# VHH binders against Phosphatase IMPL1, chloroplastic (IMPL1): the designs that were tried, part 3

Target 1, 311 residues: Phosphatase IMPL1, chloroplastic (IMPL1), of Arabidopsis thaliana (Mouse-ear cress) (q94f00)
Amino acid sequence: VLSEVSDQTRYPRIGAKTTGTISPAHLLEVVELAAKTGAEVVMEAVNKPRNITYKGLSDLVTDTDKASEAAILEVVKKNFSDHLILGEEGGIIGDSSSDYLWCIDPLDGTTNFAHGYPSFAVSVGVLYRGNPAAASVVEFVGGPMCWNTRTFSATAGGGALCNGQKIHVSKTDAVERALLITGFGYEHDDAWSTNMELFKEFTDVSRGVRRLGAAAVDMCHVALGIAESYWEYRLKPWDMAAGVLIVEEAGGAVTRMDGGKFSVFDRSVLVSNGVLHPKLLERIAPATENLKSKGIDFSLWFKPEDYHTEL

## First folded at step 1 (VHH)

Design a5 (framework vhh_3k1k_2)
Fold by ESMFold2-Fast, scan of step 1:
Structure a5 (fold): chain B 311 residues (1-311), chain A 121 residues (1-121)
Amino acid sequence: as target 1 above (311 residues)
Amino acid sequence: QVQLVESGGALVQPGGSLRLSCAASGFTFSDYYMRWYRQAPGKEREWVAGISSSGSTISYEDSVKGRFTISRDDARNTVYLQMNSLKPEDTAVYYCARDYVWGSYRYTDYWGQGTQVTVSS
């Protein structure tokens, strides 16, 4: 075998096996309420006038992000005052000894929101001892003149839902029939250059690679079965915590881009419909191993110092 | 574990010669197509030369054709790049690479760490 990954490779499940003293159903109720509450703030802002500056985010984006975050934090703290919360930019709130860590992205796809492009979301995930336990993503669809939302949710072992209906990943079994998604961070280092080459090569061999600009949306589209895979280097926990659980519970596979067991604190993610996962790793895993040999840092990041994990 | 280790990079004067070596381990070397690439500061990594597993198919980038020679020694698990008539524009980090075939496309799946070649008076 030329590949390090075979067609028969099985990947470790990432979802929490237990949720301790709080039931998955209770976590789901609160994660859905939190995401919905943040999304209501964002929806109030979607039709406000947009003045986009060349070198920065508009005040509308910043104000909306902060208001959405405050709304989400209020819901979480009111229901679980002693839980840890990791917000965008690495802010930590709450009891550092808690087994429950909420990873919140109050406005995923800020550039898309700034332009009124219909690909952004509110993403809320909760981890138990480092493993995703419950998740909700509220995706914004339609765009100017016809804004609406699509709500995704999952619990570990409970399956994935979109607007209350069960969803499943696609059954596409060949890369040449696949629609793929990737994203790019703001650091233009060897990881960025490597992913640009992967983008070029996969564009040639698949039905196309999309760059939509909102990681939570991209992962939910894989879970929904309208795309076959999403990968990206240098995502933060709040970018991934909800989406990875939704993919796994929809029947998909989740690994690091080197094929190893994924944690929310890892610096790479590959999600897929499962059947294509080994074929994607045949190209992606060697590229990622090469980046490690060049000194690119793939150590865990944004894990709160005292947060206990079963990794 | 697959390893590619380049050696032979040096500072040479224009018109000089240099031989790069790449020692391979962790795989059946004789089964693989091998390539040399280079990357100058501020430029994309570019392909320089390639040699098939049998050694019968050899190819070069136009700017090095007639000056560089790729060869392999399967008994020693080594691929070589003999560089003659070196020019300042040949200054780059040179990388040894193993090719992987995926469908109708050929990808490089493993790279060495690189060896610096500087051509300057």
Scores: ipSAE 0.000, ipTM 0.088, lowest interface PAE 24.7, mean pLDDT 86

Design a6 (framework vhh_3k1k_2)
Fold by ESMFold2-Fast, scan of step 1:
Structure a6 (fold): chain B 311 residues (1-311), chain A 119 residues (1-119)
Amino acid sequence: as target 1 above (311 residues)
Amino acid sequence: QVQLVESGGALVQPGGSLRLSCAASGFTFSDYYMRWYRQAPGKEREWVAGISSSGSTISYEDSVKGRFTISRDDARNTVYLQMNSLKPEDTAVYYCAARIWSGKYTDYWGQGTQVTVSS
């Protein structure tokens, strides 16, 4: 008798297999409340007059980012006073012995926010022992004269939602028919140069590559199925924690840019619709290995020293 | 069942003051950001003020900044809007609002309280 084997491209799942004593539903309620509370602060600021001076615009961005972070921290601490929080402005707050780590980006896409360009978000993820457990991203859409939001959410094993409706990655099976997204850090190192080369290569072979400037939005667009992939070097945990879970729960794949198992504390991410993942890695993985051979550091970063992980 | 009930609206002379109250029930009030909106005759509903769950983050529409103060009393499940130096253009129905999670986020509104600034 012939045995049949399904040909499956399988990457290790990143989502937490358990959330301990706190249910995924309860984590989802709080992560979504936190993200929406921050987004309410940001929404109040979107129509404020943009100052003509550079300093005035910078002050608006900084004030909005800080106010959003304060609002998010208050929600998290009110619900889970003993949890550990990693926020961009606040650094590390709370109990280092906690299994739960909240990764908060109170205003992802600050340059876009400053210009009123409709690609920025509030992003809140919670990890259980280093693995994403629940996530929410509130994306700002429309722009001047028609601002609105849409809310993305996911729990590990629970699927992904946009405005309460289930979402799934696209079924596009050829790079030639793909819309791709990437981003660039402010450091012009070898990783930046390498990603410019990848941008050129993929622009030539795909339907186009976008650079929108908000990592959480970019990942949510892959989860929504309106783009096929997003990759970037030098992302921090708060840039990635929510978006990667939303992609995986929408049926996508998440790896490092060398194809290895992803951790929120890694310095590279490749997310895709799954079916294109091996084809993308054919170009991306050799480029990433070449960076390692040049001595570029891809060790874990921003992991709190005493935070226990199952990585 | 989520309910928001506004009170304190009245006829007041220009330059006068009023304090609006919004009593909330049916949800954990202390966990939610609370907002005040207003709607003048023939106009769309506009945002006036907001206050975070802890009360630390407070925001106002520019036209009311310095004249209005939002506050909350979580022991009484109540949000307040203190209105000073009232102008005829502040005449509107004032609404309390909350966005509550119950399987999805839903905006809840009170019935409104009428503020009239006139001689």
Scores: ipSAE 0.000, ipTM 0.201, lowest interface PAE 15.0, mean pLDDT 86

Design a7 (framework vhh_3k1k_2)
Fold by ESMFold2-Fast, scan of step 1:
Structure a7 (fold): chain B 311 residues (1-311), chain A 122 residues (1-122)
Amino acid sequence: as target 1 above (311 residues)
Amino acid sequence: QVQLVESGGALVQPGGSLRLSCAASGFTFSDYYMRWYRQAPGKEREWVAGISSSGSTISYEDSVKGRFTISRDDARNTVYLQMNSLKPEDTAVYYCAKPYYRSGSYPYFDYWGQGTQVTVSS
């Protein structure tokens, strides 16, 4: 009930209120093992030569992504053979009647991985009836000659951890003192041009806007309190499922970019430290409403047919 | 395995027209944004056109706008590029691309076809 008497800037929580017959701790154990197993595959590839043809570089990326995905899928299937899995490029695997949907990004930040730039991750989230239940992200840091990892995790209602230590969002209360993050999709449509204008506007009024190129990393940096906000149009469920829970459990806020209640099947996300969320929406929400009036589709996407959700 | 197979490239005279096709397999075509790129000899690969998964958002490079039309047929898993009023400077190998997902764009990170040669001469 205490949550119901919070100030009026508090946003609806997205994390699952229950995880059914499987405990949050058991889900966490498996998401952590899955993310770690995928990360071990990626770590084996970080020092492979980058002085190759453009096709060879793209092949290195796709081979690493597919090997990481296979390793993650093996862990999930071995532990929960009847669960539904949504993998990047793997499509939908398993029983659509399952309440548990695993959203897997085996290599977030593929461009960064290709260049050896130290901002990419393995991201694994599991939803219960459409709501994030447990999450783990293994972030790659350091770069050439000093590669290392940082592990983020969360369960719904359990708080967020980085390398076993509790983390919390920043207390920054003014946009002029904020470090913000955004990303841009591959589609150069009205949403892309609108976000370029938001990038310009927020660059002028904040300490700066970063485009680091890995959504799971970007969200984990908000959760860690080293950035105040991240937003992007047209992220897919595998891009968001883990990171949004980690932000929320670190005390942050998660909404659509129009300010509405978020689900991982939505086509926009705004995560923040909470206190800045209303100030960010003052600029972002009108821009997003204008995109709707121009015919940009914000309906749910990549939700498996017949998957039961409590959104 | 993701595969993209381009076809329709030919030798045409200036002012001519050509329709390129790209047959896609190994993924759920209707869920993906599709792009056309081109690469002339000794030049970098450049973006030409793009079409959203729904087909509602279409974009073009400025030099082809009004002359080229991108379209898709999800029932056939095919994306098309209709090229009208062709110019010698349109001579290039044309590539169909499916974006490799996540933030940022890197043209060589897309799943690419082998390309189809378009030559505008004589």
Scores: ipSAE 0.012, ipTM 0.381, lowest interface PAE 8.6, mean pLDDT 87

Design a8 (framework vhh_3k1k_2)
Fold by ESMFold2-Fast, scan of step 1:
Structure a8 (fold): chain B 311 residues (1-311), chain A 120 residues (1-120)
Amino acid sequence: as target 1 above (311 residues)
Amino acid sequence: QVQLVESGGALVQPGGSLRLSCAASGFTFDDYAMRWYRQAPGKEREWVAGISWNSGSISYEDSVKGRFTISRDDARNTVYLQMNSLKPEDTAVYYCAKGRYSSGYPFDYWGQGTQVTVSS
């Protein structure tokens, strides 16, 4: 039928269909408290002197990351002592039989934080049986002399908010009018080379491609409607869990970079405003398939061994 | 100052076994995840195995799963990689890396590496 034909470019939703015995509103209260508590720790550190020695700068970043993580963990454990928590580098705490998996990034954009560049965030997402259920991201804005924050949040089926106001992706329908975002790892492999060529190609045909250095911020900017798309290879669950739900609930689309159904445990993500998604995949999907033919591994990663999923 | 020192690399026959060690200093070892990477001549550096700060999460690259085992000894500030059923394709310099918090790798600390050669 005509109505179904008009929706033919819609991609499968990734958000949890249900949240089990814990309401979406209750999960939202706790993810927001957790992200806010971590952000308070980070805010305390934004104006600390940046030691010009390599060791001193690295210590500031590591100490802030660790303190933010401890603060977030305390909030989650106090509210849900039996839930499973996945931190950066695959650190698992709690009951592996839990249906609820908390994916936390206590300081996304560590290089930006180290330099005082205003693009970093605290990101907290919770999954129910492998699917995003609730999320909050606290973005740091302004920079030296004027630091402030924006708080993003979402629940599966509940829509997305920024500072308590509903947000929606942009309606931009042409790549030549789009502002795009991507990111890169520090390993110069075939995925890196491929994404550099995509960066070059998309720079020529769009209004520009940004490399801001914080995945959660990048996804929140797509959700807010100030950029049209973000894509990156080799992201981990803590990089993506919150941001992908916020994009989807703002009306955006989320897939793997080959166009397949996305899971938080996948190694690539393409988020967009939805309407541009097929146009972006025309270039990105063949490049991603070529990487598979070269032996690049795209199997699921960092999924806890005993964690039950309904992917 | 973070220091990572790998050891245990050697020449072994196909089907052989080898255990690599990485001694860490300059940070609170039991607060951080640890990883092993490898790089063969003319190839990209690839992730091999990772272990969380509490050993609660362990992960492997598909080509080594079932053959390699990562473990840690927090009392000795050391991470290990036990390699079994070695293949010529496993020939590489193996690197130990300190995990870091947040996405990306700008503050990963790497050791000097240890050479593993699998040949008859």
Scores: ipSAE 0.000, ipTM 0.270, lowest interface PAE 11.9, mean pLDDT 86

Design a9 (framework vhh_3k1k_2)
Fold by ESMFold2-Fast, scan of step 1:
Order: structure tokens, then C-alpha cells, then sequence
Structure a9 (fold): chain B 311 residues (1-311), chain A 122 residues (1-122)
């Protein structure tokens, strides 16, 4: 198996250099099965009534998220009973001595799912010693009356696929010709205000900035070449672990929003088609440094206490 | 009507201990993740500790690990924060928050309490 998509990068690669005793192909097989199994649960729920006869919108979302996660966990545990899984609130499930950490988002884009807006996904990534090793994202498309899915996948060094076809980031080389994506955290603090200003600035100089509401979908759209970049503050490991590998393996670049080497435990991510990355950092990196000077915490988060990493 | 009521805040000497309580009413407590946050004067509100709806996942901010313990008693609809080895920098108003399972993953808070003041001073 040959990977030529990311042979020459200007930024440090984030994908695992080895997957240890488990082959990349075997990790991919299980990651794809896990994401597909979770997506089947979500698909069963997409046409359920969003009305007063349900406990509420939050209850539908909560029930679907929990059921999707249970289905994914069953697949992972049956195939790798000793692997570590990152759960809600940063808790760990399984063997803390494992080199393999599964980062699972059983329903990314919960607000979109709640409204039937066609931008949500099931996202499953597995790390080897802290670095992404294999990934799959099942994106929900179409919306009411025409729901369907497309499946993204990647292994470190193996390239990126969408529905079995090799994908590549766009070759757009100017911001004024770029379609960009961002997202906003739940807290309306200095990071939120800073990103609103970046949204305004980039809207003025690009073809537009989208706020679609599902980080894994946003990253997969960069990998597919239908958008040039995505950035956001305060994403958690389960938001990012799969999507960042898919972007990198499609030939894209992945850094922190200050331009430093990214890990899935960092509190900011900038993904791009690579060629635009330096131009994006000219605006984003100074804004991020200013947030650090204001006391915003960018230390690693949600890394399991005993998990061994080669970060 | 949804309510979260924090209690247990006090003035303590450095090295002291306090146990904070948050009593919940008006919602199905068992379905919610619970978190503690704190806010010192002139600082942003920061997350301190979290516990999932089933107590299967517990996490802490790095500066409180080994000193603070979060727990819940679903029969009493109450979440607790046991604080040991208190430091002056722990001085803040402490808030509890209830999050739906999915919102807990994103750090969204559905409901907030009024807060309880903790002061660590000699």
C-alpha cells in the first residue's frame, strides 16, 4: 500500500508514523464498521417526529446520541477489548495502559440533527500513542424526503477516500477565491469575540465564510475540495480526531490556530488545502496570540491521565 | 420549574477543606451530566470538574486534580464537590451546571445555579 498524497508538506504531519502491532488496514476495517454501525442508529432516528409527543428536542438528540455511542462501543470492544476509549467529560473506558485511544463522536452536529438540517455525522477516530492512526466519518446528506450518507475514511500514510474514491484538497491559491468555514463555541467570551472578528474579516476578503455546525463535516468538506479551510477554537478530541486525519491524508495542512504543531488534545484547529495555510495564519495567528496574552487557556485538555503519548 | 441551588461556600484557611453541594429540581436529574465551574473576580468562568449522567466518566481541570472530587447522589438529586488542600487561587464563586448528555460533550450548559462563594485566605 502506497501513500503519495502527503509526501511533501510544509507543516508537521499529525498522523501516526506506525500503528504498532495492529495494521492500518485492520484499524480501518474496525473504524469503518464502528462509524457505519453508529450511522445506522442515527438514520433510524432522522425521520422521527420533532414535536411535543417526544419528551423534547433535547431528549430526541440525547436518546439518539446515547444509542449511537452504545452501538459504536460494542463494535470497538468486540474487536479490541483492551483498547482505551475517550468518553463524555473526558473519562476513560477500558485499559489505560493501551497505546490505542478511540475518540468517538456518535452524533456531530446535534443542533442540525434536531432540526433535520442536513449537516451532521458520526465520527470515529483511533489514535496510536496520541497520533491519529485511522478514521471514518459518515456524513448525512439530503435532508427531509431524501436522506442519504457518504462515508469518508483514511489511515495514516494511506490517503483519504470518500465512498471508496480517492479525494484531494482543492488547489485554490488565493483567499479572494476561497470558500471558508468556521464554527463558534458555546461561551460568548474573548475567544468567541475574536472569532466573530475573524469571520467578519475573512467574509470581506474571500468568497464567503460558512457556519455549518458540524466540525467533522466541515473538515471532510475541506478534504473533499469543496471548501478551502476550516478553523475553530475549543473543539474537543472527539470533534477532531477523525476529520484532521482525513484532511491531512487528502493533502491538506493541519495546525493549531497559532501555527504550531497540532494534537487532538489542543484547543484550536486550523485545517486548509495547504497552499492557503500561510495566508490564513497571517490573520489567525496574531489573533490567537492576543487571546493567550488575555489569559485564555490553550493548554491540552481531555487527554486521559495515564494515556501514553508521543506528542 | 428548573432550579439548581449551590451551598457549602465559606471562608477557609489555606490547606483547609470544603464540600459544596448542588441540589437540583424540576428536571430528570439522572439524564443530565453535571459540572462545576468557578469564576474569580476579573476572570472568565472556568470549568472545574464534570461527571456524566451515569457516573461512568469523571474529569477535572488540571489545577484541581488530586485535590477535588466530584460525585453525585441521584436518589437525592444532588451533585457534590469535595475540595481538599485549598489554595488562595481557589478563591471564586462556584457554580453548578446541568448539561444534557450530548451537550456535555460540547461543554454546553442547559441550566445554571446562582453560585456559592469560596474564599481561601489567612
Amino acid sequence: as target 1 above (311 residues)
Amino acid sequence: QVQLVESGGALVQPGGSLRLSCAASGFTFDDYAMRWYRQAPGKEREWVAGISWNSGSISYEDSVKGRFTISRDDARNTVYLQMNSLKPEDTAVYYCAALTYYKGRYGYSDYWGQGTQVTVSS
Scores: ipSAE 0.006, ipTM 0.331, lowest interface PAE 9.6, mean pLDDT 86

Design b1 (framework vhh_8h63_2)
Fold by ESMFold2-Fast, scan of step 1:
Structure b1 (fold): chain B 311 residues (1-311), chain A 120 residues (1-120)
Amino acid sequence: as target 1 above (311 residues)
Amino acid sequence: ELQLVESGGGLVQAGGSLTVSCAASGFTFSSYAMGWSRQAPGKERELVAGISSGGSTYYADTVKGRFTISRDNAKNTLYLQMNSLKPEDTAMYYCARYDFWSGYRPFDYWGQGTQVTVSG
């Protein structure tokens, strides 16, 4: 079991303070094996022909996603048969009384995968009573003719690693020197319009804003220190569970986009290198509060009905 | 605003047929991939059928050859024709909008569902 291992930050830490009867090291072993096993399935598919028809691309993505998910599920169930699993379809498998909830994204960045663009990942996180306990993300890099992977991992209170090396967020202390990342859904509602305006505003005052198309990769890039922040509205638990822990354990900050305490079941996330977090919130939090005033729903979602949380 | 409303569920004898439908509103229906997912008590929600904006279809192995997904873009309606129903098909059936090209593969929205119960 873990105790609180770091000084109180300005923003509440989200990582689990204890992991119950299963050690963080054991959870880490299994999240890493699960993510690696899914990534091996995805790697076998990266060089398959890219049919220009929508059906051909859709079939390749769906088949790869399903095969990756099956491989990940087999690893988790073999090691922890009584744990609860939330897949990317929003489906729930296992014992609803379990304190352990696995959040699995077997192929994050499906459009990038479909085009052979080198920004997609396999993402596996496990929560203890609603709080991230262990995480692994296998990022695909290089692209056609030179595919490779980069593996990220973290446990609550244990720090973050990339390919076995300890990583830390950047020390960048001014927005005008920052590289920022965001993402967009394709529904053109008030949240979409608001984030487009934030994209425009931050592009004007920073080194630039990227839209790379894979949330787990985007968060890992913040943790690695090659970008200063990532934010997005309406991410699902499987999009966030692993990446947010990796950011926090690399020394970063994680909140909702209104600045409130984050849970994996929230509909917005802002991750940063910590030092820039208050400056980012000066622009982002008022915009998010305005969306609430317009009736945009930010209540928790995809939390399994019977799953016990400390949130 | 944006909504999906399922209908057509009910009680059916094993071997029978049933069609469920989903009325979509609040978005440009023809531009989105759509699907049908189902969830039985104590089971994971599974995608049983999907259809792209261009009409390409996907079926889970459990329903392939028995179920047919279709769409009517003029009516903003999604259909699932279910033939040769088995007791194992008993579940709440959910209409879902998914943006296959979003880059994150989330289901954006689900309806309230329609219950299908197969006896026998």
Scores: ipSAE 0.000, ipTM 0.224, lowest interface PAE 14.6, mean pLDDT 86

Design b10 (framework vhh_8h63_2)
Fold by ESMFold2-Fast, scan of step 1:
Structure b10 (fold): chain B 311 residues (1-311), chain A 119 residues (1-119)
Amino acid sequence: as target 1 above (311 residues)
Amino acid sequence: ELQLVESGGGLVQAGGSLTVSCAASGSIFSINAMGWSRQAPGKERELVAGITSGGSTYYADTVKGRFTISRDNAKNTLYLQMNSLKPEDTAMYYCAAEIWRGSYYKDYWGQGTQVTVSG
């Protein structure tokens, strides 16, 4: 049986099983156009001075974030006027009864963008009945004096591409040989302190843990095979929707940090190259269960009211 | 649509070598894993070798050390190099590809290529 050699039979797939009346190829065409259009706005702005505004607990928003969002929204609405859109800057827009939910991060890594640090992206994912169907991430590389981009894309069941070429996760089978990535929320609570302890522990036993500051970039780096894993508590749907599909389609594994089946509305994500996933969960899952026992809320969040899901 | 076309079967003497090939066309980017199964007259089909898109390989104990599975990604071709062949290796050899269809994995099979080992 071929399933005996499949790398992905241990963890439930999260990609949409069907896309309804709109083909995966058509969704991919529009998701790529949307991400590219937002990225063109960001590229125009990378060397310009900008005003930074603070929202929430030290979250940063720029004029570029809003302009990128407007450009992406125009592409989506022109192609699918009846679809529902969830974006950080604009909130919820469109028909709440739609089966298609666009999760848009018009500028992931705003702090990095503000400093000219080359780790930020435009991220666009579309879900069908709650499950990722198509995705594109445009990553900004190089930095001051040499800005460039690379484009990641995927459809459920279609594989993952970087600049038109098929990509796959790494084959690294030992934590001691792994390069890992994590991120931290702005609220310094029990989840934050727990992840600081995981950071310390994994730094000691791996080749290192990076904290780059852009979730979509971090997940694309796992998909590309230049890092073995990424995990973080309290990411929002727009942080994750595109990157998780790209990882899964590159042959990686995606779960909650307790090892359960992931949805983009969950409050934790663990992505990996698959081979290391059980070893990572051996430490991460007990830590996450301990947070639940302390009353930390891991219920679904940011799912639009009336949005039907088949999770 | 995925099409698998096998070639390279034939008659070979015990102790000899043979390579069978499988050319894949169509929806090749949806392939999760590929492999070779064989079926001898009056016996059940068995998986003898497999390779994932990530490059991990599997071999049945009956062929381990004698058979080698490999891919040529540029040609979209799967190979099975068979060494030290035995009369017991006589079978129809089928190329298979496991494809993710968005909700389930489905195996696609070629028409098979006959390998006969005399001895």
Scores: ipSAE 0.000, ipTM 0.272, lowest interface PAE 16.8, mean pLDDT 85

Design b11 (framework vhh_8h63_2)
Fold by ESMFold2-Fast, scan of step 1:
Structure b11 (fold): chain B 311 residues (1-311), chain A 119 residues (1-119)
Amino acid sequence: as target 1 above (311 residues)
Amino acid sequence: ELQLVESGGGLVQAGGSLTVSCAASGFTFSSYDMGWSRQAPGKERELVAGIGTAGDTYYADTVKGRFTISRDNAKNTLYLQMNSLKPEDTAMYYCARWGYSRGYYFDYWGQGTQVTVSG
């Protein structure tokens, strides 16, 4: 509402219009506790020795990810024993007849965590009938010798917070003054090549494009107003569920990279400060349509088979 | 429980061929990119091949043209067909699931299957 940008109404809102029998405040309380509990596990591990080959992960990364997931699952199950959970590591757990689906990324930015680079997060979102209802992201900042965290949260219709303070997207109205963010998958196919070309073109016309390596962090930086946009192909629900709600509640816009209405089960996302969204789509949407014509699959994925949605 | 179980390793003569396979369970196999890594005694683990959800493939220069990675999503199985095997291909071969940390890092490995090339 107060966090809306002037052009936010041009794009359909993705946040849940109702949360059913569980209040938004109660969902927020539990999503924040879950994210904080996972982040405490990650914080215990940030200074442990790392023995990583550039062709694989160390036991430290795998053990930390699993321990963070277990800690988050315990919080969710203790508070809502009948809810459905979609976790990166564990797949699908719980009652498929539930209207509530928890999307958990226990360690977003594992490559950054592996190197001690300060851009990774714990991300927890909860959907009501397919639409984001509440979210929290705990971002790790500082790096070796000065690790700290920054907590982001939002409820559908409730606005977005960073460390308890209301946040809003930037008011930057020209791409030439924008700081943009993107990410890349490891597959070097047509989508990768297309996004490398978008990266090159936007680098030339903006103040720069960052590739930081953690989708939840990237989206929270747009919500905080320190970057104007983030886009990426091939993101999974746990990469996006929390961050997209935080952006929308900070007054930003969220669509697919073709400009269509977004769901967390889509394979592409474009988030922005709203006012720049049409200008970004002028280049991004045609490139995305061209990928569809080349046979790149943009159908919904990772939606649990029996999960009922009002998308 | 997430499991990756390799099989098909063994002793083979230089110039011969061998196929190793990996049975995956405990996750939606068709939704993950998969790969094969290997480790020889006293050496670091190296990625030799990868396959995406759309069937796109990657090969290390050391095996390009000799090895073929493939997947059967209906059977939750990953394969590595190895041709023109050399003594330097001797290693423990590990099946791996690719994580989405926007890098080339794997989040899980199997127990491995030993491939020994004599000659």
Scores: ipSAE 0.000, ipTM 0.260, lowest interface PAE 11.3, mean pLDDT 86

